Miniprotein binders against q5gan3. Designs and how they scored, part 14

Target 1, 136 residues: q5gan3
Amino acid sequence: MDIKMQIGSRNFYTLSIDYPRVNYPKGFRGYCNGLMSYMRGKMQNSDCPKIHYVIHAPWKAIQKFCKYSDSFCENYNEYCTLTQDSLPITVCSLSHQQPPTSCYYNSTLTNQKLYLLCSRKYEADPIGIAGLYSGI
Short names: E, the ipSAE of ESMFold2; O, the ipSAE of OpenDDE; V2, 0.75 times the mean of E and O plus 0.25 times the DockQ between their complexes.

## First folded at step 9 (miniprotein)

Design o4 (at its last look DockQ between E and O 0.87; V2 from the best seeds 0.00; counts 0 for: pae E 1.7 > 1.5)
Fold by ESMFold2, look of step 9:
Structure o4 (fold): chain B 136 residues (1-136), chain A 103 residues (1-103)
Amino acid sequence: as target 1 above (136 residues)
Amino acid sequence: GSGSPEFLKIWGELAFWYGRLEDAVRMFTEAISLKPDDARLYSDRAEVLFEQGEFERALQDAETAVRLQPEWPKAHLRLAEVLEEKGRHEEAEKARQRAEELS
């Protein structure tokens, strides 16, 4: 997993939940290039993250998947769950067609089930995405 | 409308970074309509309005940000910047001093 999984619930809510998907202004080389440049600038980080997920569903619906999560994922020291339903997401992935240092991102809209990380705190809010469910 | 208030803020900041000032104001205004008590959004819109030369509107937003979060140093610095531009130098110095005390 290439995802930085120590993002807290505030960062997850603010950087990974976009519902309805924003009607952003043109001139930014697409959704993911704009978003990922913002994230790098905000974090003052020269590294280009390999992947970032954005869920396009109401926060309350996403929270419900964690409400009954009983699995503990020791690798993350957090509870985790596989969503029962597919969710609309944008996958921002670092392009292999360009040098990695260019920080160019492909944007892929898809519907997939997700492995959510759920906070150990009261309410068990979602705090990250460990990955996508792709089946066998 | 479009987007969540968080993503509207993100794209407002990005638009501002690229000099798309009208787009930035629109994005922050939509975010404010969804989260009217978020002092950060008013401070952000005040900054963009200031760059547009809309100093009276920038002042209103800077004052709102201070009212919503009076312990936030950045809100006072934003207010000081706008007051200075409007020639209200003593008030600007008081706002800068307040920001320093809160840091």
Scores: ipSAE 0.498, ipTM 0.753, lowest interface PAE 1.7, mean pLDDT 84
Fold by OpenDDE base, look of step 9:
Structure o4 (fold): chain B 136 residues (1-136), chain A 103 residues (1-103)
Amino acid sequence: as target 1 above (136 residues)
Amino acid sequence: GSGSPEFLKIWGELAFWYGRLEDAVRMFTEAISLKPDDARLYSDRAEVLFEQGEFERALQDAETAVRLQPEWPKAHLRLAEVLEEKGRHEEAEKARQRAEELS
């Protein structure tokens, strides 16, 4: 199954906010392979999530975006907002080429605006990422 | 950049799972430097140190974890584990009893 939404702000903070971006030990086949391996291990789930986002910005800065949500993401049944600024983000995407015994992910570091899921309409906490802003 | 304490902990645990004990200790140490009052980080590092045979250092961390969160049962269990290895059986039993009381 795909992990599209984090359970609460604490879980989002723990799994999707890495600031500054961690210098992980060598030999783990990349940032996302390591992270997703951890997540699967902790959840004891053999399924491979299709995508996971990690933001490399201060939590307080991200919280500010959820002070007011002007949109509602029906697919998630949550309020959402487009960030005013681009943020440094690691995108973990499931590779189409999978080894037989594990999930393999591509790691892409980029700067983009994103759609944050907020816990409520006003004065809310970030609880997930709906996706990246693709522009026109 | 060193990373968030949470992600340092993640990579510490991951390193530990893969038997990379030195890396795990380093990650937890760095996490502790950012969150020196987090008992869970000390407990995690204690576990790694224990596996390395660094029982004295593990004991220090386990005691620190108990001190920081005396109401946390796992902290006492970790302490008991280290105490047993050091031959301090009576104290280990007391720690286990405390953990049970808190559970």
Scores: ipSAE 0.734, ipTM 0.886, lowest interface PAE 0.5, mean pLDDT 93
ESMFold2 (binder alone), look of step 9: mean pLDDT 92; pTM 0.930

Design o5 (at its last look DockQ between E and O 0.86; V2 from the best seeds 0.69)
Fold by ESMFold2, look of step 9:
Structure o5 (fold): chain B 136 residues (1-136), chain A 103 residues (1-103)
Amino acid sequence: as target 1 above (136 residues)
Amino acid sequence: GSGSPEFLKIWGELAFEYGRLEDAVRMFTEAISEKPDDAYLYSYRAEVLFEQGEFERALQDAETAVRLQPEWPKAHLRLAEVLEEKGRHEEAEKARQRAEELS
């Protein structure tokens, strides 16, 4: 089950919004490896999440995109919207490199539009990311 | 400039867990500048300062955490730990008793 569909507005805010992007301490094998290690400890399970997105933009700007959402995404049981603007995003993706049991993550910084999930019940706040827009 | 207090806290906790005490203090200090009324941040910084041997600074932060959230048992236990280290044993016992009453 996709953890993003179960994350509420507060959890999305605390784990997926990093603005201004933190000047994190060196020596943690990079941004994503540190962050994903924290998330695994917080969730108290040994599984390696496959992907996690972090948006580097002010929360109020992100909230604004959900104000114009009039689409319902049935597969997520939530309203959704494609952001009008590209946003700076770090994509933390699980690496194929051996050994796979170490939960090693690649960090990709990109600038793309994304599909936000918008709460039906919490004043239309963003509550998750369904994915990134595929270019063109 | 100031950063996201949520991510500053995350990286402060990571730094502390990995024994990077100076980095942890810096991250929590930056988080406090953004959220100066968050008792948890002062309690975290007090714990790191205590491990550094900065007991006077740890005391100030532990007292601040208790003031901001007086019904939080952990804040009183943190205060007791610092008071004990400074030889203020009667005050430490009172703080421990208060934490027990709140549990």
Scores: ipSAE 0.576, ipTM 0.781, lowest interface PAE 1.3, mean pLDDT 84
Fold by OpenDDE base, look of step 9:
Structure o5 (fold): chain B 136 residues (1-136), chain A 103 residues (1-103)
Amino acid sequence: as target 1 above (136 residues)
Amino acid sequence: GSGSPEFLKIWGELAFEYGRLEDAVRMFTEAISEKPDDAYLYSYRAEVLFEQGEFERALQDAETAVRLQPEWPKAHLRLAEVLEEKGRHEEAEKARQRAEELS
């Protein structure tokens, strides 16, 4: 199962906005392994989501991108917009090498534009991330 | 702060689940500094402190949680747990009763 869209803006805020980026305790198997372990536990889902994005920018700044959406992402059946600015993002991607008992994730910190899902066309709230801008 | 309150909470809970109680307390403390009116954070920190044997501090947090969210049954249950450990059985029973009334 793939988690790219959160259920509502509150859930998106809670699970996809980490600003400033948290200094997590040492000894965990990385940022994403910890986070995704938590998410799976809370959702009581044994499936391993393929990808999850975390934005490290202020919520208010992210909200501004959803003031106006001129695009519609049909795959998600939601309005979406490409952010004008690159944002610091942690990408949690499911590793192809999985241990037998748990989901293992790679953590990649990058600065990229992204396709933000918005709750409606105008004056909307961010509700998810469709993907990163590839530049091609 | 060193992170969003939500993610501090996440990692606090993770730390607690893995038995890293000091880390959990630290994370919740930092989260509380950002959201001092969040009853959940106090209640959770109370639980961690309770496991550490820090019953007085746990009591303070449990009481704070009840004060902030008096309609929240779990806050009263946490308070009752701490009160029982401290030998305050009558007060603990009252807290349990209140939790039941609110459920």
Scores: ipSAE 0.687, ipTM 0.867, lowest interface PAE 0.6, mean pLDDT 92
ESMFold2 (binder alone), look of step 9: mean pLDDT 89; pTM 0.880

## First folded at step 10 (miniprotein)

Design r1 (at its last look DockQ between E and O 0.57; V2 from the best seeds 0.66)
Fold by ESMFold2, look of step 15:
Structure r1 (fold): chain B 136 residues (1-136), chain A 103 residues (1-103)
Amino acid sequence: as target 1 above (136 residues)
Amino acid sequence: GSGSPEFFKIWGELAFWYGRLEDAVRMFTEAISLWPDDARLYSDRAEVLMEQGEFERALQDAETAVRLQPEWPKAHLRLAEALEEKGRHEEAEKARQRAEELS
């Protein structure tokens, strides 16, 4: 499950924060295909996660959103908060227009508010992303 | 700036997995520029340099990894590997012994 792969302060920091955005080498069929291939190899998981978010902002700025969190997300048994500002985000989404075994991803760069998952610990560090704010 | 080396490290590892050694060295070098005190990055670049046959540069990076984290067993094993490639076998054995003591 996509969100479980991103939960945890260390995994979130290492797999969801890219600032300054890497000038990645050509030849990997784009940002998301390279990144998602790495994630599958590192996690030794043959499943193709449906979605993965990458934030292009400094870690300290992201940490601040969780220090003021005031909501509890029962589905994750963790605190959560909607970011006060839109953030530059790459959305890696699994393509349905390719064979499922290909694990091919579309890459979309956008600026959106997002729901952060925040640790129940005193420091309330960010540990994941529950979704993007859609207003629907 | 307060940049993070993690994605440069990710892409360095990815490039290395696919045998793109020059790209891997470039990515790890950029990661080091963002966070020059991270022993992991020097250990990673040393491994790529050894695959390239650049043994003196690999040794220098392995030595840096040990200086930054002298109690990290992997740094001493990386140093031993680089020393072996340079033909310095007695020093490599000492580095392996140090890694064992730290385990």
Scores: ipSAE 0.642, ipTM 0.810, lowest interface PAE 0.9, mean pLDDT 85
Fold by OpenDDE base, look of step 15:
Structure r1 (fold): chain B 136 residues (1-136), chain A 103 residues (1-103)
Amino acid sequence: as target 1 above (136 residues)
Amino acid sequence: GSGSPEFFKIWGELAFWYGRLEDAVRMFTEAISLWPDDARLYSDRAEVLMEQGEFERALQDAETAVRLQPEWPKAHLRLAEALEEKGRHEEAEKARQRAEELS
């Protein structure tokens, strides 16, 4: 099972908004390995999600992007919008090299526009991330 | 410190799962600094402190949790645990009874 997004505002807020970016304890094999280990533990799921995004911006700032959704993402069956601004984001991507008993992730910190999933067309809450803006 | 209360909590729990108790306490402490009225954070830190044998500090956190959310059964259970370790058995029993009443 590949979980690319969190459905629901609460889950999104809890698992995808880290502002300012947390100073986590060292020795957990990095930000994403720690976070994804936690997620898997909480969900009691041994599957390795392929990708997870964490935004390092205030919730209120992110929420403003969902005031009006300019698109509909058919694949998700949700309204979506491209953020007007680039946001600091940690991208957790599943590594090609996997240990036998755990999931290993690469952590990439970047500034990019992203496609937010919104709970509805107007005055909505962010509920997920469909992907990053590639510019092409 | 830097981070959201939610992510401090996440890393606190994670650290706790891996037996890194000092790190867990630090993370929950950071979370509490941001959400000082969240009874659950005190309860969580109390649990870690109990594991460390820091019973007095655990008791303080448990008492705080009960004060903040007196209607929350788990807060009373955590208090009972801490009281027992302090040899305050009668008070611990009262706390357990309260937890039962609220359940």
Scores: ipSAE 0.728, ipTM 0.880, lowest interface PAE 0.5, mean pLDDT 93
ESMFold2, look of step 10: ipSAE 0.626; ipTM 0.806
ESMFold2 (binder alone), look of step 10: mean pLDDT 90; pTM 0.907
OpenDDE base, look of step 10: ipSAE 0.721; ipTM 0.867
ESMFold2 (binder alone), look of step 15: mean pLDDT 90; pTM 0.906

Design r2 (at its last fold request DockQ between E and O 0.93; V2 from the best seeds 0.75)
Fold by ESMFold2, fold request of step 13:
Structure r2 (fold): chain B 136 residues (1-136), chain A 103 residues (1-103)
Amino acid sequence: as target 1 above (136 residues)
Amino acid sequence: GSGSPEFLKIWGELSFWYGRLEDAVRMFTEAISLWPDDARLYSDRAEVLMEQGEFERALQDAETAVRLQPEWPKAHLRLAEALEEKGRHEEAEKARQRAEELS
């Protein structure tokens, strides 16, 4: 197995799956500002990521969507699949109402289908989210 | 209900980074209730308890972390820190030496 893909799958599990959604302490300007501050500190990254998704569903349910993907997403060099069901998701998006260097995030809780990135490896574990489904 | 143990740990760490010690203990305690055999969680809670001055509780958690993962250097370092706070300096030095050997 590719050690980079294993690390990526572990990071997705640890940073993007929160089920049931944690009852977090107040004083971090909300769920997303707290989480994104942790992520920047943990990765020692001064950049403010523009978007981060957190799925509020059991990991095993999410794994099932990737078992037999027919689609390959060339932009990511990974397989991908559109989830059959809408999932509860928190969307952490960088606020445009404040300077980009402030790293201030808006938080939106929504229920949507999403495009999962699935590892090319034997396990086909979810390793990321390419985006949310637009119904057109 | 409780969040996932990984997210409870995340918010425990974040709370500790910001000096919110009671919140940190609560988050790690909830994570331990879900994953009672995860040595990382006891090591983390011990660190917060030491900052609170709860040295006996910190020692108990550090001992548990060592019991759960006796080959983990960090668990022995946490034990050494708790032993120092209890004035048990020779035992603390032995724990530090054990951590060095495992590194």
Scores: ipSAE 0.618, ipTM 0.810, lowest interface PAE 1.2, mean pLDDT 85
Fold by OpenDDE base, fold request of step 13:
Structure r2 (fold): chain B 136 residues (1-136), chain A 103 residues (1-103)
Amino acid sequence: as target 1 above (136 residues)
Amino acid sequence: GSGSPEFLKIWGELSFWYGRLEDAVRMFTEAISLWPDDARLYSDRAEVLMEQGEFERALQDAETAVRLQPEWPKAHLRLAEALEEKGRHEEAEKARQRAEELS
């Protein structure tokens, strides 16, 4: 399953906002492999999420995008908005080539607009990412 | 900075899970520098320090965590652990009792 929607703003902040991008210790097979390993460990879930997004921008800047949501994402049953600006984002995508005993992820650092899920229509908090505008 | 405090915490915990204690301490230390009032970070660092045998430092962190969040049961449990390693059994028991009261 995809982890595109975080449960609440707090979880979204904790797991999807890394600003500035952390300088992590070496030896964890990359940013996403480490992060996703952590997430799986915390959730006690053996399943491999297909995709996870991490934004490397200030929380306040991201919050501004949810001041007004001009769209509704029916698949998520949440208001959503396309960010006006591109944001630095790490995309953690599950590799098609999986080792037998672990989840392996590709880490892609990019700068793209994204569809942000908002907690409500007006003056809302970001609660998730529906996807990237570029179609990744 | 070297990252968001939350992600520093994440990588600290991850490092700890993999037995990379020095890395864990570093991550938590950096996180604390950014969020000096976050009791969770002190508690987490204390746990790593305990594993390293750095009991005095662990005790200090545990005490800090309790000071910052006196209503947090886990802080008192961490303090109890640190006190036990220091041979301060009576105080450890009091800490455990406090944790129970808050639970």
Scores: ipSAE 0.770, ipTM 0.896, lowest interface PAE 0.5, mean pLDDT 93
ESMFold2, look of step 10: ipSAE 0.613; ipTM 0.804
ESMFold2 (binder alone), look of step 10: mean pLDDT 90; pTM 0.910
OpenDDE base, look of step 10: ipSAE 0.732; ipTM 0.881
ESMFold2, fold request of step 13: ipSAE 0.545, 0.567; ipTM 0.773, 0.775
ESMFold2 (binder alone), fold request of step 13: mean pLDDT 90, 91, 91; pTM 0.910, 0.914, 0.911
OpenDDE base, fold request of step 13: ipSAE 0.768, 0.770; ipTM 0.895, 0.896

Design r3 (at its last look DockQ between E and O 0.04; V2 from the best seeds 0.00; counts 0 for: pae O 5.2 > 1.5, pTM O .539 < .8, other shape alone 12.964 > 2.5, placed apart)
Fold by OpenDDE base, look of step 10:
Structure r3 (fold): chain B 136 residues (1-136), chain A 88 residues (1-88)
Amino acid sequence: as target 1 above (136 residues)
Amino acid sequence: GSGSPEFLKIWGELAFWYGRLEDAVRMFTEAISLWPDDARLYSDRAEVLMEQGEFERALQDAETAVRLQPEWPKAELRLEEAKEEKGS
């Protein structure tokens, strides 16, 4: 694996996997706000991404989905695959109401299949999420 | 709402970094311990509650302390101070 793929996999692990999911008190709504602040800091990007996904499953389990990619996502210029199973996921969505000095996010916990970006066609590592499969 | 965006942001980021709520509460209560007496009262009680394992109640008191300080610096500034204290 080249350095680019290693960086991609490392970033994915750091920013899109939280297992086990951190538990917060009832009424706490800062999960995505904190995570996205961390992400923006790590990526040195002050922009507010519209959406971000966090998977709450073991890395090894997620990695298995990229053993054999069945598709190529041209928009991302990366191999991709639809997960066979639903995974626990937190969806961080940018709020329509923004404070003037920071990015504010809503957090939604759900179980859904998702489209994983893989580092290569076979025996690959997850490097991103293209989106969720709604089943509709 | 129960909390300001700045409050939720800093608590969330601390919790994310340390992977546990008790560490976030510890760092936050330490950071706000320099506040005026009215806010520091709730911060001190939050520390006691944390030692007793009452993390949810500790968070509530910390949140109250923040609300009593409407002119407190932005979350970004306070977060940087917390990072510096922890050496991260």
Scores: ipSAE 0.019, ipTM 0.293, lowest interface PAE 5.2, mean pLDDT 78
Fold by ESMFold2, look of step 10:
Structure r3 (fold): chain B 136 residues (1-136), chain A 88 residues (1-88)
Amino acid sequence: as target 1 above (136 residues)
Amino acid sequence: GSGSPEFLKIWGELAFWYGRLEDAVRMFTEAISLWPDDARLYSDRAEVLMEQGEFERALQDAETAVRLQPEWPKAELRLEEAKEEKGS
């Protein structure tokens, strides 16, 4: 599954913004394995998405970055912006330590700038993440 | 931190799916404390309470869900289910 299919099939606010990060019950094989199994169940498909990002910052702060979007991302047919600040992010990535069909995910907490996809509509709400920026 | 209401709801649903009923109730209860007027959360908690056999509490939540969002078929179904179990 490509990144466009994954992003275009989700509600960004409900699946990618977790602030403050939830204190989830133990025994679910970690944050990302729980979250990714929920997402697959909600989408009712057997694909194992390769990557998913969760931002741990207030929604209003994230919304402000899209007010300054300065580029059109043709691959997504949406406006986009590089965030001015690094943000706390959990990166859920499909593990290479397990067979890909197991849908086992590593959870990595990091702090990076990222490319937000911003709606073409009024207010330019954030609707996705195109990728992470390697910092200076 | 208690998390966002949407993620608290996600983890409540996961806990319910895995049979962790007390954890599910806790997660939905925390979400309700943040969004007390969201009918979805009461409907979700009522469903878990029904599985626990807590029929009076389930009825209260189902009634709240219908009050907050009238004409919502899922909430009405939860209400009817709770009435049936309580009256048995």
Scores: ipSAE 0.562, ipTM 0.782, lowest interface PAE 1.4, mean pLDDT 81
ESMFold2 (binder alone), look of step 10: mean pLDDT 80; pTM 0.762

Design r4 (at its last look DockQ between E and O 0.92; V2 from the best seeds 0.71)
Fold by OpenDDE base, look of step 10:
Structure r4 (fold): chain B 136 residues (1-136), chain A 120 residues (1-120)
Amino acid sequence: as target 1 above (136 residues)
Amino acid sequence: SGSPEFLKIWGELAFWYGRLEDAVRMFTEAISLWPDDARLYSDRAEVLMEQGEFERALQDAETAVRLQPEWPKAHLRLAEALMEKGRHEEALEAYRRALELSPEDEEVREALERLEKELS
Protein backbone atom coordinates (compact mmCIF):
# COMPACT_ATOMS: atom_id res chain seq x y z
CA MET B 1 0.00 0.00 0.00
CA ASP B 2 1.41 3.29 -1.15
CA ILE B 3 -0.37 5.38 1.41
CA LYS B 4 0.75 5.06 4.98
CA MET B 5 -2.36 5.27 7.04
CA GLN B 6 -2.08 6.66 10.51
CA ILE B 7 -3.92 4.58 13.03
CA GLY B 8 -5.02 6.25 16.21
CA SER B 9 -6.00 9.75 17.07
CA ARG B 10 -2.65 10.58 18.61
CA ASN B 11 -0.66 9.74 15.53
CA PHE B 12 -3.17 11.47 13.34
CA TYR B 13 -3.06 14.60 15.43
CA THR B 14 0.72 14.62 15.50
CA LEU B 15 1.35 14.19 11.81
CA SER B 16 -1.79 15.37 10.06
CA ILE B 17 -3.13 18.32 12.05
CA ASP B 18 -1.22 21.56 11.76
CA TYR B 19 -3.28 24.49 12.97
CA PRO B 20 -2.55 27.20 12.39
CA ARG B 21 -0.27 26.16 9.55
CA VAL B 22 3.27 26.36 10.81
CA ASN B 23 5.65 28.99 9.57
CA TYR B 24 8.64 26.81 9.00
CA PRO B 25 12.16 28.18 8.67
CA LYS B 26 13.24 29.45 5.31
CA GLY B 27 15.69 27.54 3.21
CA PHE B 28 14.03 24.17 3.32
CA ARG B 29 12.76 22.47 0.23
CA GLY B 30 9.19 23.28 1.11
CA TYR B 31 6.53 22.21 3.54
CA CYS B 32 6.10 18.67 2.33
CA ASN B 33 9.73 17.89 1.74
CA GLY B 34 10.46 18.91 5.26
CA LEU B 35 7.57 17.03 6.77
CA MET B 36 8.15 13.87 4.80
CA SER B 37 11.85 14.01 5.53
CA TYR B 38 11.00 14.14 9.19
CA MET B 39 8.63 11.22 8.94
CA ARG B 40 11.15 9.10 7.11
CA GLY B 41 13.83 10.00 9.59
CA LYS B 42 11.72 9.15 12.58
CA MET B 43 10.48 5.92 11.11
CA GLN B 44 13.90 4.89 9.82
CA ASN B 45 12.22 3.98 6.59
CA SER B 46 13.69 4.52 3.16
CA ASP B 47 10.35 4.08 1.43
CA CYS B 48 8.69 7.06 -0.17
CA PRO B 49 5.00 7.31 0.67
CA LYS B 50 3.05 8.42 -2.35
CA ILE B 51 0.78 10.84 -0.56
CA HIS B 52 0.24 12.49 2.80
CA TYR B 53 -2.43 14.95 3.92
CA VAL B 54 -2.22 17.67 6.52
CA ILE B 55 -5.32 19.50 7.72
CA HIS B 56 -5.11 23.07 8.88
CA ALA B 57 -8.19 23.28 11.08
CA PRO B 58 -8.82 23.02 14.81
CA TRP B 59 -8.90 19.52 16.20
CA LYS B 60 -12.30 20.09 17.74
CA ALA B 61 -13.73 21.11 14.41
CA ILE B 62 -12.37 18.04 12.73
CA GLN B 63 -13.53 15.81 15.55
CA LYS B 64 -17.10 16.93 15.04
CA PHE B 65 -17.16 15.23 11.66
CA CYS B 66 -16.64 11.88 13.33
CA LYS B 67 -19.55 12.33 15.69
CA TYR B 68 -21.70 10.34 13.31
CA SER B 69 -20.05 8.35 10.57
CA ASP B 70 -22.38 7.37 7.77
CA SER B 71 -20.11 5.13 5.77
CA PHE B 72 -17.67 2.29 6.03
CA CYS B 73 -14.48 2.31 4.01
CA GLU B 74 -13.82 -1.30 3.27
CA ASN B 75 -10.38 -0.65 1.88
CA TYR B 76 -9.29 0.63 5.25
CA ASN B 77 -11.61 -1.50 7.33
CA GLU B 78 -12.61 1.65 9.20
CA TYR B 79 -15.66 3.83 9.50
CA CYS B 80 -15.44 6.96 7.46
CA THR B 81 -17.32 10.11 6.69
CA LEU B 82 -17.24 12.81 4.08
CA THR B 83 -16.76 16.18 5.65
CA GLN B 84 -19.66 18.51 5.05
CA ASP B 85 -17.33 21.45 4.83
CA SER B 86 -14.22 22.09 2.85
CA LEU B 87 -11.07 22.27 4.91
CA PRO B 88 -7.72 23.85 4.22
CA ILE B 89 -5.39 21.00 3.41
CA THR B 90 -1.80 20.57 2.35
CA VAL B 91 -1.38 17.64 0.02
CA CYS B 92 2.06 16.12 -0.10
CA SER B 93 2.42 14.11 -3.26
CA LEU B 94 5.45 12.17 -4.35
CA SER B 95 6.98 13.65 -7.45
CA HIS B 96 7.36 11.51 -10.52
CA GLN B 97 10.90 12.73 -10.81
CA GLN B 98 12.97 11.51 -7.92
CA PRO B 99 16.56 12.03 -6.96
CA PRO B 100 18.52 8.80 -6.71
CA THR B 101 18.63 8.54 -2.94
CA SER B 102 15.88 10.75 -1.60
CA CYS B 103 12.16 11.42 -1.76
CA TYR B 104 10.95 14.62 -3.32
CA TYR B 105 7.43 15.90 -2.76
CA ASN B 106 5.19 18.53 -4.21
CA SER B 107 3.23 20.67 -1.80
CA THR B 108 -0.27 21.69 -2.75
CA LEU B 109 -2.35 23.87 -0.50
CA THR B 110 -6.01 23.50 -1.27
CA ASN B 111 -9.46 23.75 0.23
CA GLN B 112 -11.48 20.60 -0.22
CA LYS B 113 -13.84 18.17 1.36
CA LEU B 114 -12.20 14.98 2.47
CA TYR B 115 -13.00 11.49 3.63
CA LEU B 116 -12.09 11.12 7.27
CA LEU B 117 -11.46 7.81 8.91
CA CYS B 118 -13.10 7.53 12.30
CA SER B 119 -12.17 5.33 15.22
CA ARG B 120 -15.70 3.99 15.50
CA LYS B 121 -19.18 4.53 14.16
CA TYR B 122 -20.42 7.09 16.69
CA GLU B 123 -18.73 9.66 18.88
CA ALA B 124 -15.42 8.76 17.33
CA ASP B 125 -12.05 10.40 16.89
CA PRO B 126 -10.46 11.09 13.55
CA ILE B 127 -7.69 8.61 12.88
CA GLY B 128 -6.87 9.15 9.24
CA ILE B 129 -7.72 10.46 5.81
CA ALA B 130 -8.87 8.19 3.05
CA GLY B 131 -8.75 10.82 0.36
CA LEU B 132 -10.11 14.05 -1.00
CA TYR B 133 -13.57 14.43 -2.41
CA SER B 134 -12.52 16.21 -5.57
CA GLY B 135 -9.25 14.37 -5.89
CA ILE B 136 -5.71 15.58 -5.64
CA SER A 1 2.62 30.24 14.50
CA GLY A 2 1.70 26.62 14.12
CA SER A 3 0.65 23.69 16.19
CA PRO A 4 3.06 22.80 18.98
CA GLU A 5 3.57 19.38 17.46
CA PHE A 6 4.52 20.78 14.09
CA LEU A 7 6.69 23.41 15.67
CA LYS A 8 8.44 20.53 17.38
CA ILE A 9 8.76 18.71 14.08
CA TRP A 10 10.38 21.63 12.36
CA GLY A 11 12.56 22.28 15.37
CA GLU A 12 13.88 18.77 15.14
CA LEU A 13 14.38 19.11 11.41
CA ALA A 14 16.28 22.31 11.87
CA PHE A 15 18.42 20.59 14.45
CA TRP A 16 19.11 17.64 12.15
CA TYR A 17 20.29 20.00 9.47
CA GLY A 18 22.52 21.94 11.82
CA ARG A 19 20.35 25.02 11.93
CA LEU A 20 20.60 25.37 15.67
CA GLU A 21 19.27 28.88 16.03
CA ASP A 22 16.19 28.02 14.04
CA ALA A 23 15.68 24.94 16.14
CA VAL A 24 15.85 26.88 19.39
CA ARG A 25 13.38 29.39 18.05
CA MET A 26 10.93 26.71 16.99
CA PHE A 27 11.11 24.91 20.31
CA THR A 28 10.78 28.15 22.20
CA GLU A 29 7.63 28.98 20.33
CA ALA A 30 6.28 25.51 20.96
CA ILE A 31 7.01 25.84 24.68
CA SER A 32 5.12 29.10 24.78
CA LEU A 33 2.07 27.19 23.63
CA TRP A 34 2.69 24.02 25.62
CA PRO A 35 4.64 25.09 28.70
CA ASP A 36 4.05 21.79 30.48
CA ASP A 37 5.44 19.53 27.76
CA ALA A 38 8.67 18.00 29.04
CA ARG A 39 9.59 16.77 25.57
CA LEU A 40 9.99 20.28 24.28
CA TYR A 41 12.35 21.26 27.07
CA SER A 42 14.38 18.13 26.53
CA ASP A 43 14.62 18.82 22.82
CA ARG A 44 15.61 22.41 23.32
CA ALA A 45 18.19 21.33 25.88
CA GLU A 46 19.77 19.05 23.33
CA VAL A 47 20.08 21.88 20.84
CA LEU A 48 21.42 24.22 23.47
CA MET A 49 24.07 21.72 24.44
CA GLU A 50 25.16 21.54 20.83
CA GLN A 51 25.48 25.32 20.88
CA GLY A 52 27.58 25.22 24.01
CA GLU A 53 24.84 26.87 26.01
CA PHE A 54 25.24 24.50 28.92
CA GLU A 55 23.62 26.61 31.60
CA ARG A 56 20.46 27.10 29.60
CA ALA A 57 20.49 23.45 28.66
CA LEU A 58 20.73 22.52 32.31
CA GLN A 59 17.76 24.70 33.14
CA ASP A 60 15.67 23.05 30.45
CA ALA A 61 16.74 19.61 31.57
CA GLU A 62 15.79 20.40 35.14
CA THR A 63 12.44 21.62 33.93
CA ALA A 64 11.89 18.42 31.99
CA VAL A 65 12.66 16.33 35.06
CA ARG A 66 10.33 18.43 37.17
CA LEU A 67 7.51 18.03 34.68
CA GLN A 68 8.02 14.33 34.01
CA PRO A 69 10.05 12.76 36.79
CA GLU A 70 9.11 9.27 35.62
CA TRP A 71 10.58 9.87 32.16
CA PRO A 72 14.02 8.25 31.87
CA LYS A 73 15.19 10.51 29.07
CA ALA A 74 14.66 13.58 31.18
CA HIS A 75 17.12 12.31 33.73
CA LEU A 76 19.56 11.30 31.04
CA ARG A 77 19.45 14.77 29.58
CA LEU A 78 19.97 16.24 32.99
CA ALA A 79 22.97 14.01 33.61
CA GLU A 80 24.54 15.07 30.35
CA ALA A 81 24.04 18.73 31.11
CA LEU A 82 25.47 18.30 34.59
CA MET A 83 28.52 16.61 33.16
CA GLU A 84 29.18 19.57 30.91
CA LYS A 85 28.97 21.82 33.93
CA GLY A 86 31.46 19.69 35.82
CA ARG A 87 28.89 18.65 38.38
CA HIS A 88 29.87 15.01 38.28
CA GLU A 89 28.37 13.86 41.57
CA GLU A 90 25.00 15.22 40.65
CA ALA A 91 25.32 13.74 37.19
CA LEU A 92 25.96 10.39 38.80
CA GLU A 93 22.69 10.59 40.66
CA ALA A 94 20.86 11.59 37.51
CA TYR A 95 22.29 8.62 35.62
CA ARG A 96 21.27 6.34 38.45
CA ARG A 97 17.74 7.63 38.35
CA ALA A 98 17.59 7.20 34.59
CA LEU A 99 18.75 3.62 34.94
CA GLU A 100 16.26 2.90 37.70
CA LEU A 101 13.49 4.00 35.39
CA SER A 102 14.92 2.14 32.41
CA PRO A 103 17.12 -0.69 33.61
CA GLU A 104 17.36 -2.21 30.14
CA ASP A 105 19.23 0.77 28.75
CA GLU A 106 22.75 -0.55 28.41
CA GLU A 107 24.13 2.73 27.21
CA VAL A 108 23.03 4.47 30.36
CA ARG A 109 24.46 1.64 32.41
CA GLU A 110 27.81 1.96 30.75
CA ALA A 111 27.86 5.70 31.20
CA LEU A 112 27.06 5.28 34.86
CA GLU A 113 29.77 2.70 35.36
CA ARG A 114 32.36 4.85 33.66
CA LEU A 115 31.51 7.79 35.82
CA GLU A 116 31.54 5.70 38.97
CA LYS A 117 34.98 4.50 38.08
CA GLU A 118 36.22 7.99 37.46
CA LEU A 119 34.92 9.22 40.78
CA SER A 120 36.30 6.30 42.78
Scores: ipSAE 0.714, ipTM 0.882, lowest interface PAE 0.5, mean pLDDT 92
Fold by ESMFold2, look of step 10:
Structure r4 (fold): chain B 136 residues (1-136), chain A 120 residues (1-120)
Amino acid sequence: as target 1 above (136 residues)
Amino acid sequence: SGSPEFLKIWGELAFWYGRLEDAVRMFTEAISLWPDDARLYSDRAEVLMEQGEFERALQDAETAVRLQPEWPKAHLRLAEALMEKGRHEEALEAYRRALELSPEDEEVREALERLEKELS
């Protein structure tokens, strides 16, 4: 599921914010394989999204990053902001060590600043993630 | 632990994999955080039905209807639980309500027609 294909505050809130991080049952080949399987089932899509991000911070804290954004990201046709602080996130990335048709995902938990997409319409609510900031 | 939305996601996933006890636990934890969300009671009722816990499923289905009386799925869960408890006349009325709220639902229509035939 490409970030530009999943823009929307309801979908972002329900599929990209997990705080506190869920203590999920074992036996699903890990957090990302379970989550991405759920998303494919709900979307009725045979394609394997290349990347998906999940933020492990309170929604209201994430909302505040977008509140005063005055930057516009032409590539996404939305406002955007670089978060002031690093956030704990899980990066679900399609594995290159297995055939792409297997839809197998690597799960990486990290702390990074990120580029939030902020709605032009809905009180500047966060609606997506454009990418992670490397700083190097 | 987890957000109610993610607890719901993992409850559904656990249910899909046949992990019924895990599914009930996830939905129960989500309900403790969002006790007025009819979706969660409907979800837990479905899992309880698979477990054969029909009285508990009925209680959850009744709660889902109370919280969202215009939601077709809540009435469907109620009808299903009533059927398992042998309360067929009450199930008939719940199926009728579900179909009234969602007239395009072929599966509900078929279930209603089968029950009407059985009671005729």
Scores: ipSAE 0.575, ipTM 0.792, lowest interface PAE 1.5, mean pLDDT 85
ESMFold2 (binder alone), look of step 10: mean pLDDT 88; pTM 0.869

